# Designs tried in a protein design chat: miniprotein binders against Flagellar motor switch protein FliM (fliM). Part 14

Target 1, 374 residues: Flagellar motor switch protein FliM (fliM), of Caulobacter vibrioides (b8gxb5)
Amino acid sequence: MADELDDQAAMAQWASENPPGGGEGVNEFGDFSGGMGGWDDGGGDGASERILNQDEIDSLLGFDLSGDGSDDRTGIRAIINSALVSYERLPMLEIVFDRLVRLMTTSLRNFTSDNVEVSLDNISSIRFGDYLNSIPLPAILAVFRAEELDNYGLLTVDSNLIYSIVDVLLGGRRGTAAMRIEGRPYTTIERVLVQRMIEVVLHDLKSAFEPLHPVSFSLDRLETNPRFAAIARPANAAILVKLRIDMEDRGGRIELLLPYATLEPIRKMLLQQFMGEKFGRDNIWEGHLATELWTTQMEVRAVLDEQQVPLSRVLNMQVGDTLMLNATPDSLVELRAGAIPLTRGRMGRRNHSIAVRAEAPLTPAAKKAVQKLK
Key: E = the ipSAE of ESMFold2; O = the ipSAE of OpenDDE; V2 = 0.75 times the mean of E and O plus 0.25 times the DockQ between their complexes.

## First folded at step 8 (miniprotein)

Design x14 (from E1x with W52F; at its last look DockQ between E and O 0.19; V2 from the best seeds 0.00; counts 0 for: pae E 9.0 > 1.5, pTM E .786 < .8, placed apart)
Fold by OpenDDE base, look of step 9:
Structure x14 (fold): chain B 374 residues (1-374), chain A 96 residues (1-96)
Amino acid sequence: as target 1 above (374 residues)
Amino acid sequence: SDEELEEIKQRVSELRDKIEQLKERLEEARKGDPEELRKLEYEIYELLLEAFKLFVELLKAEEGNPEELDKLIEEALRLEQEIRKLLDEVEKMRSG
C-alpha cells in the first residue's frame, strides 16, 4: 500500500521527467538496452505530438516483450514485473469513472426497476493476457470500440451479475433456476438482457468521458470465451476498472479493460490535474444526487401545526380531550425530513390517501444539505 | 388477460408516437444546437429503456395467446431497433 504509492509517484515523476523524446539523461537505472529501433531522423519541423503505439507504451511502462517467458517469473524480475505494472496515475480517469459509477447507478435503477448500488472497487494496470487468464468463467465479455479513439476496450460481466440481472428482470419466473447450473451456455434471452445492460453501461461511459473528451462506445460483439476477446497483445498494458453492482441480496461485478493504446490519444488530457470547474457543474450529478435522495427511504413528516403548551397541560391530557389546532384545511403543511424543513405544501387527497402537494421549492436548508454531499 | 394485452398494445402505440415525435425533433435539431441534441439523446435513451421494459414485461407474460405475444415481442424489438437508430443518429450529430 504505502510502497505501491511511492512507486507510482516515482513512475509518474519519471514519466514526466523523461518524455520519450528527451536527451541523454543518464538515469542510474541500469541498461534497459532494449533496442529502441532507430528513430529515423526525418527532419520535418512540425513537432506533431506522435501518438505512441502500444509497443512504445509497453516499453515506457516496462512491459518489455522481449523477455522469453521462462526466466521472468522468478526473483527480482517477477517483483519488477509486478511493480512495473505501476499504474501511471491518470487523475482525470478516476474522475471519469467516479462519474460513470454515478451515471450507472441511475441508469441501472431505471433498467432493472430495482434499487441498484454501483461502486468503484479499484483502478489498476494489468497485462492484457494476464487479465484474460484471470477472468472467472462463466462470464460475458463485450468487445466495444471507442470510435473517436479508433481502438477497442473490453467489458466483462461476471456470472453473479448475469444471474442477478436476469433474475431481477424476469422476476425469478423464467430461466433463473437453470442459470444456477455452472457451465451451461447462456440462453438467447439471457444474452439479450445482458447485452442491453452492457449497452446501458457503454452509453453511461460515453457520458462519463464527455466532459473530458467526446468518445462514443459501440458494442462490437459478445464473447463467452476470453480467447476470442483478443483486442490487444497478451503483454500489452491495460487499465482495469473494477465495478461492483449490488441489488439488495443480489449483484455482481463489471470490469472495464482499456488498453493504454486506446487511451493514448487522450493521455495528455487524462494526465491533467483536476480543474474542478468542468466536472463540478454537472447537472447529471445533481440529477443523480436528486435520484438517490428520492430513492432513499426517508421519513418525511407533514407538520400541520406546532403549539407551545405548558408541560402541565400535556401531563393533564386525558383520552377524549380535544386539541384545537390553529390549522385550517387550507393551511400550509411543512414537510420535514428529521429536523430539516424540506418544503411547504397544501394538504389534500390523492385517491384514498392523504397527500401533500408541494407549493414551494426545496428550502435553502435542504438545498444546502444536498450540496454538502458534493 | 385481454385487458393486459390491450394495455400493452396501447403502450406500443404510445412508443410509436414518441418515436415519430423524436424523429421530427431530430430533423429540426440538425440546425446545430448542441444542447438540444443532448436533450434529444437523453429522451431517446429514456425511450429505449421504456421499450426494453415493455419487452421484458412481454417476456414475463405467462398467460395469453402465444401467437399474439410473439407478435408483440417482435414489435417491441422492432421499436427498440428504431429507437437505437435514432440514438446512433443523435450520436453522429453530436460527434460531427
Scores: ipSAE 0.090, ipTM 0.563, lowest interface PAE 3.0, mean pLDDT 72
Fold by ESMFold2, look of step 9:
Structure x14 (fold): chain B 374 residues (1-374), chain A 96 residues (1-96)
Amino acid sequence: as target 1 above (374 residues)
Amino acid sequence: SDEELEEIKQRVSELRDKIEQLKERLEEARKGDPEELRKLEYEIYELLLEAFKLFVELLKAEEGNPEELDKLIEEALRLEQEIRKLLDEVEKMRSG
């Protein structure tokens, strides 16, 4: 079998004489990087030294990418995705939730026989464990099943809404529910009334999803202790939707939580754009632009060496001239996104390709650049 | 009010009749019309909401014999459970 590494190209050493910050003022080595070590400059054919996508990153971290469609491999991939904090924007969910609030406004007006307005406050991503720990108690947590997706979601009703619904539905001498005193469990009547409201909301959610994919949402159980509502691993990422229910001088909030694992079977459909819409509700999506940039594939360059060279030396360069690099096959290479150094890694081989394994934390420059986006 | 209580009694009886009509339609839908099953599911869900509205109105009732009101509440709950069972059956047949 042919040697996959060119010995002449592998003797380069990463930036030992020209640190990344010092070489930024001379772009000739960046421009010649494809010619210096036997790799493609600006090549789009998956060049291992310049462009890494999520599959290549997974390979560098030692994940097995063979055998899609297996239940075990699908489960492992879902776990790995949740461990890598990824806040993926799903544009079609904006359409679903916009429809949901419109449907809920009508159905809750009918349900309560009162003036109700439902608004979408926020769509964000959160780790499941962080959400469960953040729920202000007392509250009612409805575990529901997305039947066609064979997975679960969570619908949380805050205390203000619970009391508001009970007060609106029950009036008069017998039907007036006592205001809940802190520390008292909800009565059977209060739980029944809230459960029926939850079922109305879940029916509206089914209707909101109908244009995209038929999904039935059925109530599985009600909980008042978040520990009994563990429908996902604590590290798993989920979509959190905050809805505001206004009833003139009262009301409250409903929160809908959908783990990404629950949405995985229809993820590709949810990634589609709705014709005629752009970023119409950017301020509703908490951190969505930053999350989208975080998941965007970027060109990454593997720099073997960087040197400052007088311009006259470059202008006098001829074909056949030798440029000595201060790098060895065992040297760490610098990974960059544009001018920003990301990390360092060691060269290696994965299958038939040259690969770089990250062996250092992100640089301060990379961290500072991310902070300036806020 | 006495007229309000009699209207509620009539609505409970009417709900029972609608449940029996839906049972008959469910048996016809078992013979293989998936579109009829979807329409039936929607109508059953509307009846479930109506049954719950009756339950809330009975809980709010201020007049009448307390024992008679309790019997009506128990009957409304029984009918709601029958409607919910029908909904579960339709969903099971539709998903199977």
Scores: ipSAE 0.011, ipTM 0.513, lowest interface PAE 9.0, mean pLDDT 67
Fold by ESMFold2-Fast, scan of step 8:
Structure x14 (fold): chain B 374 residues (1-374), chain A 96 residues (1-96)
Amino acid sequence: as target 1 above (374 residues)
Amino acid sequence: SDEELEEIKQRVSELRDKIEQLKERLEEARKGDPEELRKLEYEIYELLLEAFKLFVELLKAEEGNPEELDKLIEEALRLEQEIRKLLDEVEKMRSG
């Protein structure tokens, strides 16, 4: 027993004193990848950029373990295994999370009946096992299901946010800061309140995804031990979204984890890029923006003539006086929304109503104003 | 206070009535009006939040008969669960 522990400690110490590659700079991971590739070629002349498959890794390391799920790979094997993961940036997902932040700010203000601000700290890629090992405890982990995607995600609420929510909701009565005891397990009431907050966040996530693809996110279970929150293999890549919740002098963090496997059914949609000010059919967000703009109501006025007149003339105007307009029935009128000129058109009649037929395209000012509505 | 407890009891009763009204509207909307189902999902979700706020109000109650407060808390949680089932039902109807 003690002899095996001493051998393990010695190996760990050797590995820490003799790390593969000494680079602490920007390219440390690249340096490791290059070193690993050299092993297959006998470490000689050529650098290899080829990613090793699992059979090559097992052969190189000289050990075959039964896959019972109890093996936690560390050291050199973990470094080689990391090279098997391909990380893909999903541009549309960043837009979804920006929308989520706005929705959560509104929803959490309503939920707490207090001032809340949500901000996006970071979006990154991580291996699932590395994430579970990084979670500061104690915390509440919410395993949720993305119904239409037929897979799971994970939402983590840190201790600071848990007690902030409890304190703000119960406001100096049964639940107060004075009743908090560090290191104790969460009470039933604390779990219930946090669960309702998580459900609000999951509802907002559904709303954030709606323009891209309808997805319902339902809470499967709450866990306090990361080992019971396994929704993917430790080596599987996932997207990690770090959100900060600020409530004046308190608050905390929510972390959203989505395995790439969960997003696979909609990956093609997530790879699309937002084209900014273009109104083509090039992008889902452009289509959604166009739909929202189409349903927007504007007060439009038709301006037949606009003249500058001395104040004295206005002040001396009496009922029955005539103001001559610089316009004929055939003149073009300007259609405006507030101070913004939209287009020009010809005045006419349609049935019992006066109508304006547009004769010109939207002005640059109108196009700019429409863009600012989003 | 007794007045606060009486107000809470009235809100529990109103919540129950609203649940029954939403159940009736959901059965009528089963005839396949997508716009009405969308409105019902929103209204049911809002009622779920209202039930939660009532639950929080009960937890904040400082005085009163403890046995009566416990029964009201249990009733509020039961009504919330009923609203949640109704929300699940309308979501299934919308997803097809």
Scores: ipSAE 0.521, ipTM 0.841, lowest interface PAE 2.4, mean pLDDT 71
ESMFold2 (binder alone), look of step 9: mean pLDDT 78; pTM 0.739

Design x17 (from E1x with K53R V56I)
Fold by ESMFold2-Fast, scan of step 8:
Structure x17 (fold): chain B 374 residues (1-374), chain A 96 residues (1-96)
Amino acid sequence: as target 1 above (374 residues)
Amino acid sequence: SDEELEEIKQRVSELRDKIEQLKERLEEARKGDPEELRKLEYEIYELLLEAWRLFIELLKAEEGNPEELDKLIEEALRLEQEIRKLLDEVEKMRSG
């Protein structure tokens, strides 16, 4: 369906920004480290590009390599790609939600004037439609807008938390809240109290995101029927954050759902994790590969001129015959390895040997060929 | 009791006055002094907590005229909303 295609497209976009396991060759990918030095500032031809740390690279490569038993490689790669597009590729998001938990603990203690502890149960990926179908009813769903991201998110408050909040705030017995009747609408007071709690959480979410990117989260509407909380197509992928709120033998859960489409404008920020360290030579694999390249030999030919000559001329050549080359002593010669042009240079002499002094950088073809050597 | 209700009316009036004072100070501050803006944010947040506690206290009230109580509850909620808007405004001024 169209919804399934949208989900596939969103996941493909996320995957394309962070390819698993690298490209056509490790050397081709690894050469980026030589120009960058890990600096935030340039100062040479090296840009202030960030390099993934070794732990992140090893994690991605290890996950890819664990695909042993190649009989169902296509299915295994689909599962790996799905996992890599989800939470495991968003390290900054975990930091944001750790901050959210700390902020919410303080804010909810102030909101309730009672002891509250907030904890993060899980961060996972889910299809939007699967999520809506999984919500135990009754519940309150808050559709909110991420203003600067120009898109929506969903926050779900379960029944246990709703009744816990009403009981704690109004200071009554368990019976002070209306008897729990499945499918009954929540009262105006219950909705107001839950709405205020949701607004507290959304303000804390803004504070949690502030160091990464300023985002204001505003409540759009409250829903009690999941069918009216549609902010994405059923097939669309979303990040699901499960939070537990504990209040001395009572409490419940808040679930935060952010579609990948909502996070798209800040995706590159969410993928970043920065270390102020210079990595390169501590990678054993890179050192081994560099050593092998250093000992690799190839035949290099210096070509002064190439001419097409009739076969009859070749067959009738005699000692003393002269072939004129379209070259002077100052002409540049082409250095080749097989059919691949490497560079151009001037012929000269050093001691008892004929030498060629390179006067041009390595050709793009030569750089590509060297990078493909094992 | 009627005596407690009069105390609550006084607290509502005091909240209204404090909101007006904070509005004037916020207009004067207008991104000028980062330290003053931080101080205003803190004071507005404290007032928000005070208004919220008053609202909850009103919801728990057992005694008094129900019609008067409903009006005070609505007014407390309205004041809380107004303070929340001020908090959002000062935060936007601080973030640039």
Scores: ipSAE 0.294, ipTM 0.717, lowest interface PAE 3.8, mean pLDDT 69

Design x22 (from E1x with F55W; at its last look DockQ between E and O 0.15; V2 from the best seeds 0.00; counts 0 for: pae O 9.9 > 1.5, placed apart)
Fold by OpenDDE base, look of step 9:
Structure x22 (fold): chain B 374 residues (1-374), chain A 96 residues (1-96)
Amino acid sequence: as target 1 above (374 residues)
Amino acid sequence: SDEELEEIKQRVSELRDKIEQLKERLEEARKGDPEELRKLEYEIYELLLEAWKLWVELLKAEEGNPEELDKLIEEALRLEQEIRKLLDEVEKMRSG
């Protein structure tokens, strides 16, 4: 209770002390000759794997901003900014976010009741301050907490996605009138709809991390001004995940920002080589993939009978000829998607339509076709 | 329309029945199968999306009795809060 108030007060105080004052003041950045305290070579007690602090992470990644000096630093800063994009590749993060994309694809289809495609555009490293300055406005920034990691992340929803979601969810009727005049604040309904989408994504993010480490993600707040979404220092290194969401003619982008400090507790796990077995057995994926396949419009043919007849018999068929089928009303109908046999069923009637009741599981060929989407 | 209102009431009833079924299954899952807990979390989350869609449909209703619509909106929100509590219970069961 008391300590949580101090952290909020410290963040509020920092925001108040840095007004964007345009003054030419030559700030003498003092000599940070802070002595490297000697690594005291103290004895062989079990090295408690010290979690690196953010400043240690930033130093290791070379994000140290201490370079306030002269013109030559612009080139070095550009080289450093280009070279320090050597994020420590966390191979397991790529897998987590590939998993997230597939989860989100299903969840957002369910959310919108529309065809949604989610793609991973890029994973990169960025400075937190540079990220905040790069966000195209208007946007919604969701500050979320990674509970087990005791730290924060940022989820940014771009304006295009906000409009697309509002339009899809409002059935396009109200969205066309809400062609926002640039700079209009988000309505309460738009904010609620976007918050719901964010909660969907955060749940999918939890599920995406689960094979690696259990991490719950809770939404702390929504911000529309990047200045109030300060979860880290401007110099702090973060992983930026760029997602694209396409909904036919609509869509937009979600960006996930995870400070390296947030991921530090699980860094060793993230550095592990992909053991494909842990992610492969997820029954949730089988459910999601099944749901996606069910939502995919596919031409299914019910084949009642197939007869081999001489070409001469086919060519001699006339209007009014009776074709005798070897099928009975109780005969098994083969369901095919293109050339792939899906299953067999019995032909029946449901209400006013002819229906086929599947009596067999999906064929091994159909299952294998589904598995190739992995 | 009155028919659309009855369809919405039926969907609300179906959501309630699904919530109670998930509560029962969640109590059984306390016996410690993490795989069943994951399935339940997913099913609870799908149910949350269904409840949310229903709420959005109600908010889009251009025609109808405002008082009945308001009641159904409140009911949809209540169902959603109950479903969220199930998610919180699943989370507590995973962290425990």
Scores: ipSAE 0.006, ipTM 0.223, lowest interface PAE 9.9, mean pLDDT 70
Fold by ESMFold2, look of step 9:
Parts: sequence; C-alpha cells; structure tokens
Structure x22 (fold): chain B 374 residues (1-374), chain A 96 residues (1-96)
Amino acid sequence: as target 1 above (374 residues)
Amino acid sequence: SDEELEEIKQRVSELRDKIEQLKERLEEARKGDPEELRKLEYEIYELLLEAWKLWVELLKAEEGNPEELDKLIEEALRLEQEIRKLLDEVEKMRSG
C-alpha cells in the first residue's frame, strides 16, 4: 500500500517535471566504424517486408494528399492499404508503450494491492473488422475517446483478467462462487471494478503519451458485444497493442486498439526516432535500441576518385583505354554509404583480402544521417 | 471491529475535508497556471483512488449495522462523484 503510493507519487512527479518541449537530454549515438554492407534492399517480391520512406507511407495512407480522400477507399489505394495492414511502424509508439507497461505495473499493484507485472507482448497492425471478429467472448470492450485527437480507441479486457481482478479486489467475497459458472452476465459490482481498472489504465496511457504530446483518454462506454464497439469501418487499419498482466498464478490480457485515423494528428511525432531526450533517458531501452542498430548491415563503397567525363567518351571507351585519376597509390580512399561520406581510410592487405583501415573519425554528415534514421 | 468501522468513518471525514480543500484551490487556480493545474489534477486523481479503495473496504465489511454500512457506502459514492466533477473541471481548464 504505502510503498506503491510512494512509487506512484515519484513516477507522477518525474513525468510532470519532464514534459514534451522542455526536455534537453544528451543524445549519444554510437560511433559507427567498419565495413557494414548494404541497407535498404528495396526488394519486395519475396516474403520479406519492405520499409517505405516517409513520402511513400504518406501517399499510401493518404495523409498528405490534397484530394478528397475518396480514392483511398476505392480502387488501387484501398487494395494497397489492405495489403500493407501489418507494415506501417510508428517507432515512438514502442517507446510510449514501454513507458505504459512500467506505469501500469506500479498503478495496478496499487489498485489491486497484489504483486502485478505488466508486459508488452506485441505491437502490430490489423484491420478493424478482423479485430472485432477475432475477440474471444466473453470480454469487456471499452470504447474510449482521445480528447485532443477528437477520435476513439478500443480497450479489450479478456475474461481471465476480469475474473482475476474481481477475485483479488473482493478477496473471494461475492464474486468467487458466481465466477465458477461460465456464461453468466457480469454483475454491476464486477462491471464497476473492471471499469475502474480500465480508468487506471487510461490514466497511465495519458501519462505515457505526455512527453510526446498531451492526450487525455476518457472512457466513453463499456460494451460486451463487439457489434456495439464499431468505432471505425471494418477495412480501416489500426494499431493493436497486446499487454499481458500477471498476478502470481492468475491474470489475463488487455488489448489496446488505436485506429490510424485516431493517431493521424500526431503521426509525424510518432514517426520521429530520436525523442529519447524528451522521454528522459532509460538505460534499458537505450541498450536494447542501440543493440538493434549496431547489428544492422549496410553497403559501404571505397571510392578512390570521382570525375566528370563527357558521355561520348564513356560510350566510345575501348578495352585498353586509360582513365587518369587524381589519386596516387598511397592516397586515402573515401568510404561511403550511398552518397554519404562515412570516413577516409588507407587501402592495404589483410590476410588474403584487400582491406581499408579507417584513419579519420566519422564525418559530421554520417552522424547527421544516423540521427535521421527511421 | 468497531474500531475498524470508526477508522473508516474517520477516513470518510478526511476525504470530505480534502475535497473541500481541492475545491478552494481549483477556484484560486483560475489564472490558468499550467504547473498548478497539473499538480491539482494529480492530487484530485490520487484522491479518487483513495475513494475507490474506501468503497471496496466498505463492500467487504461484514459486521456492523447494515443500515449504517449502506449509508457509508452511499456517502463514499457521493464523495467519488464530487471528485469526478473536480477532475472533469480541471481537465477542461487545462484544455480551454
């Protein structure tokens, strides 16, 4: 009781002292060196998923079109949006929901007076109609409103969690015997307890979004029939967040569904990758993210020289012709990833292969390009 | 057990006093200081959690006069509704 209240007070004060727009943390990206091979393959006809740039994503989703948007629902755009339902990624949501599960662990421990752990199982994209048809019943579906975004979201509580919350709060009184008979409607008290848990979660969600953008999430209504929770059209794409709540030998799941239309007003902020200064530094999160970046491979070219030559000279080039370079055998070569210069180095031999030893630090252009990565 | 019921009555009284203090602070915060409104919203929310906990404790109480317990449960619900109104008001002041 007292320990959880102290933790909640400290967490709430920390969040209030580090709002969006005020944070100026230190951004320490790793110093990339070495010969990482190509990145952004651009392939797409296999089972591999393709990462689209910002303009391509905007075009496919219709975020930056001047038209009326009806083309997005019919014809080729509707087909493309449906085919990409599991593709679009919003990196800042991963940070927001990592923060959410930490907040929920503290808040639900206080709410239940029990040992609770909240875990993030999955963030994915799904069509809204497919989600509604997939919900195992019985369940409680909370329709909530994102006030500043002027749109709705859905929060689903599975039956195991409903049972667990009622039992832990009532201590086996009034609820235990009734919960042994499956198929019955939830009592008024059971519904109130679950509603209060949902309101705690929505409050934590507000706190999790605060460093990015202030958003208030208010409960609009509770439903037990998915038909009455239709906050979007069936073909509309949504982000689905699966949370697992463990309470010793019981627990269950909470699923949070946010249509992309609901997130549209803050979509650009959600696509940013380097908001860590505003969210504060988290050594666990920074370590995980840094490890993933360092294992990525990219194509590196060693360039001796570049020259502009007439096209006719290139077309008429014959075997045996000589092209004079403005370089000597001991000149430094420039290592590049695409058009971005990484560093300069000296060619040599290592074992049975030609190698380039870096002899300069990473260029400012390379450091800037790393900061722009999605 | 009578001591536990009297402790619950004291907590109900303390909750009522805190609500009145928050009402006065909300009236004084009409200038719209963002940090005062944020602090006030946090305190109102924490008070809501206390009211919910008190309500659950009353539901679990088996002893005592049933009429007295029902009156205490109704009072806790009334106090909760007052707290919810305060929370709604401060949220509107922060957005308006």
Scores: ipSAE 0.581, ipTM 0.858, lowest interface PAE 1.3, mean pLDDT 71
Fold by ESMFold2-Fast, scan of step 8:
Structure x22 (fold): chain B 374 residues (1-374), chain A 96 residues (1-96)
Amino acid sequence: as target 1 above (374 residues)
Amino acid sequence: SDEELEEIKQRVSELRDKIEQLKERLEEARKGDPEELRKLEYEIYELLLEAWKLWVELLKAEEGNPEELDKLIEEALRLEQEIRKLLDEVEKMRSG
């Protein structure tokens, strides 16, 4: 009741901060859809997050560039499932969770003293109740608190990963034989080892969020029954992050669930298209953007002078006639890409080529044009 | 084995020493340089991971003296609790 009122208030504030464009509605369960724009103006009214992007539309129409029929089917299902719970896209979460995957790979290799690879399967939206009903049992569920956000999240560790962690840490010594009985309750040693792995993951989650907003994630409790892991009302929407943990011949899955109510205080930060400076030199989006820009070719014109000349003068021009430019050898030239001024510079030579040495930074118009590209 | 057990005892002593050093550094830091507090939080967290690895090694150790092993396991758990308290304290200092 109190938590539901808090979730309703958070959801109402979420909607009011970024009101939806025309056509927003309440979904089949009396809950409103997540069609809220806001990338470009921060509190806007746009279609970007409500409407499926071109890649998703292409996938729904059967246009799969990968060419894998099986993976194409699972990809289409994931997009359809995401669309059934229409919540706004939070682009920064993809960057945060890609960072989390890299951090977890390093941390779990150290934790297990073994070879570990972490992969991000997908990020989707789901009703909280539907998620709890979908969890294969037995499993360990970790209720954790996002301290600065004053709310909770849920982390689920599947049975395969639990047994894999116990096996790798204990090396076939204490406890391993007892674990082979399916369906029995987890032992104290098994729970302790899994709890420590969860704490490593939560520490990495804090590190992954650091460039965006400092958030401490602390373990509240472990549950083995989903009914006792209720951190939100069944109808409330949440973001579901599916992670795969591979350890040679073993492994399993970790699933991270964040209710939208939990993310509400940082929603505006999560809606930002690109935060390269805050994510530092090692973020994948900054690397991809830089590479894309360095390989992109465009027509650049060096303009020495621009004058309007009467048509009659052009038509009566004869060989030997001189056009006087309003410029000197020391004049700065303007570098343009189409109609967009990029910078100004001084003409010179480099080896056997004519060159322009930039004497000014990129114009605000050029910087804005680059931001529109990515 | 006796050799394994002696190595484990040495690591327990090293954990005690490191905990005492971190306690002293935390007391000196008291809302000082934010970067120093960040470094302390990282070092305390790493020490927690060392305590966890030690506990796992104790669980895997051969039974040369079961009473001594049980005592070391209990001590490792006590040291873990002490490190957790230090971690909580530095986190509160950074949040303050």
Scores: ipSAE 0.512, ipTM 0.836, lowest interface PAE 2.3, mean pLDDT 70
ESMFold2 (binder alone), look of step 9: mean pLDDT 78; pTM 0.731

Design x37 (from E1x with D88R S95R)
Fold by ESMFold2-Fast, scan of step 8:
Structure x37 (fold): chain B 374 residues (1-374), chain A 96 residues (1-96)
Amino acid sequence: as target 1 above (374 residues)
Amino acid sequence: SDEELEEIKQRVSELRDKIEQLKERLEEARKGDPEELRKLEYEIYELLLEAWKLFVELLKAEEGNPEELDKLIEEALRLEQEIRKLLREVEKMRRG
C-alpha cells in the first residue's frame, strides 16, 4: 500500500502539472449527466493531496481495474497485478544477505565436513499466499521467530537438499539408498539432521544481521504441510531470498521468506545506503570490532620496519644518506593504531592505490583496546 | 572396535567437563561484560556443533555392544539438551 499511495500521489501531481491532451474537457459520463461536469467546484476539496479521482488515475495508468466487468485477470492484466506487489528498496538488507551467503558457505562446510558452496540466486517480492502455493512438495518448512522484531519468518528446504544432507552426514553407510525415495514421510533421523542444519543457518542469519541490528532467530517449529506454516495473511507482501547449496554433484535449495511486517521495526536502518566498511569477517569478535569501528574513527599506520640507531648517526645524517630497512617486498606489514598492533598484512595495489591485505586475525591487544573504548 | 568405543566414551566425558566449565563461566559473567557474554555464546555454540558431530559418529558406529551404544547416544542427547539450555540462557542475558 505504501508504494501504491506514493504512485497515486505522484501521478496526481504530474497530471495536475501536465494535464492530458486537447482542450475541450470532454467526459462521456459527465456530458451524459447533462450538468456542468460536476467535479470542478473550486475550493474546499478537503485536506486531500490529490486533485484527480481514482478513475482518472487508473485511466492515466492505462488500467481497466473497475470491478464491474473485470474478473478476467489473464495475460497482461495478471502481469500488471503482479507488478503492483509492493517492493521497497532495502540496500542494507542486500549487504546482510551477501554476508549470510559467505557465513553459510563456511558453516555448512564445517557442518557436513565436505566441500559446500552457497550462492544467492534471487531476491524478489511475493505475496505470502502465492509463495505457500508455489512450494514444491515434499519439503521441510521451518517457522522461526525474530525475537527482537517480535515477528516470524519462514525457511524452506527442498527435498534434494534434505536427502543430500542426510547422505553426506551419514556418508558411506550401506542401506541409505532407501532414504532417497521421494513422496514418503521423513524419518526422525532425517528431521533431526535437517533441523540442525536449519539451526546453523539461523545462527548465521543472526551473525549476518549483528553489525546492523542484533536479532536472535530461533526455530519455532518444523512443518511439512504449508497450510500449517501460516505466519502472515495471504495478501501480505514478503521478501523472498532464494539460495542454492552445491555439494559437488548434489545439493539443493533453501528459500528464506521475510514478511515486510517482520522488518518494519528496522525499516529505517535497512533503507540506509552502505557507504563505508563491511560488516566484518566470520569471527564474532571481528564483527564486534567492525561495529565499534563504524562509529569510531582512528588513525591506522602501516609499519614496514622499526630499528634502533645510535644517536650519533641521527645527528650526523646528511641529505643523500641511505637508511637500510630490514624488509623485503614479501614482508608482512604491521597495522597499528597508535602503539597498539591490530593485525599483519601483505602490501599490494588496488585501483592503482597502495593497499594492505590483512592476513592475520586481530591481536589480543587490539581486542582488549576495543573493550576499553566502550 | 573396542578402542573406537573407548575414544567415543572419552569424548563424551570431555564434552561433559566442557559443559560444566561453561556453566561456571556463565554464572561469573551474569550481567557484567558484554564482550565476555558474546565470547561465551560463541564457545557454547561451538560446543553444540561438537556434540552434534559426536552424535553422527555414534549413529555411524557399527562396532561394539548395541546396548552400550544406545546408552552413549542417550547420554549425548542429554548433554546436547544441557548445551541448548546454556545457549538460551546466554542469549537471554545478551538481549537484556
Scores: ipSAE 0.424, ipTM 0.804, lowest interface PAE 2.9, mean pLDDT 71

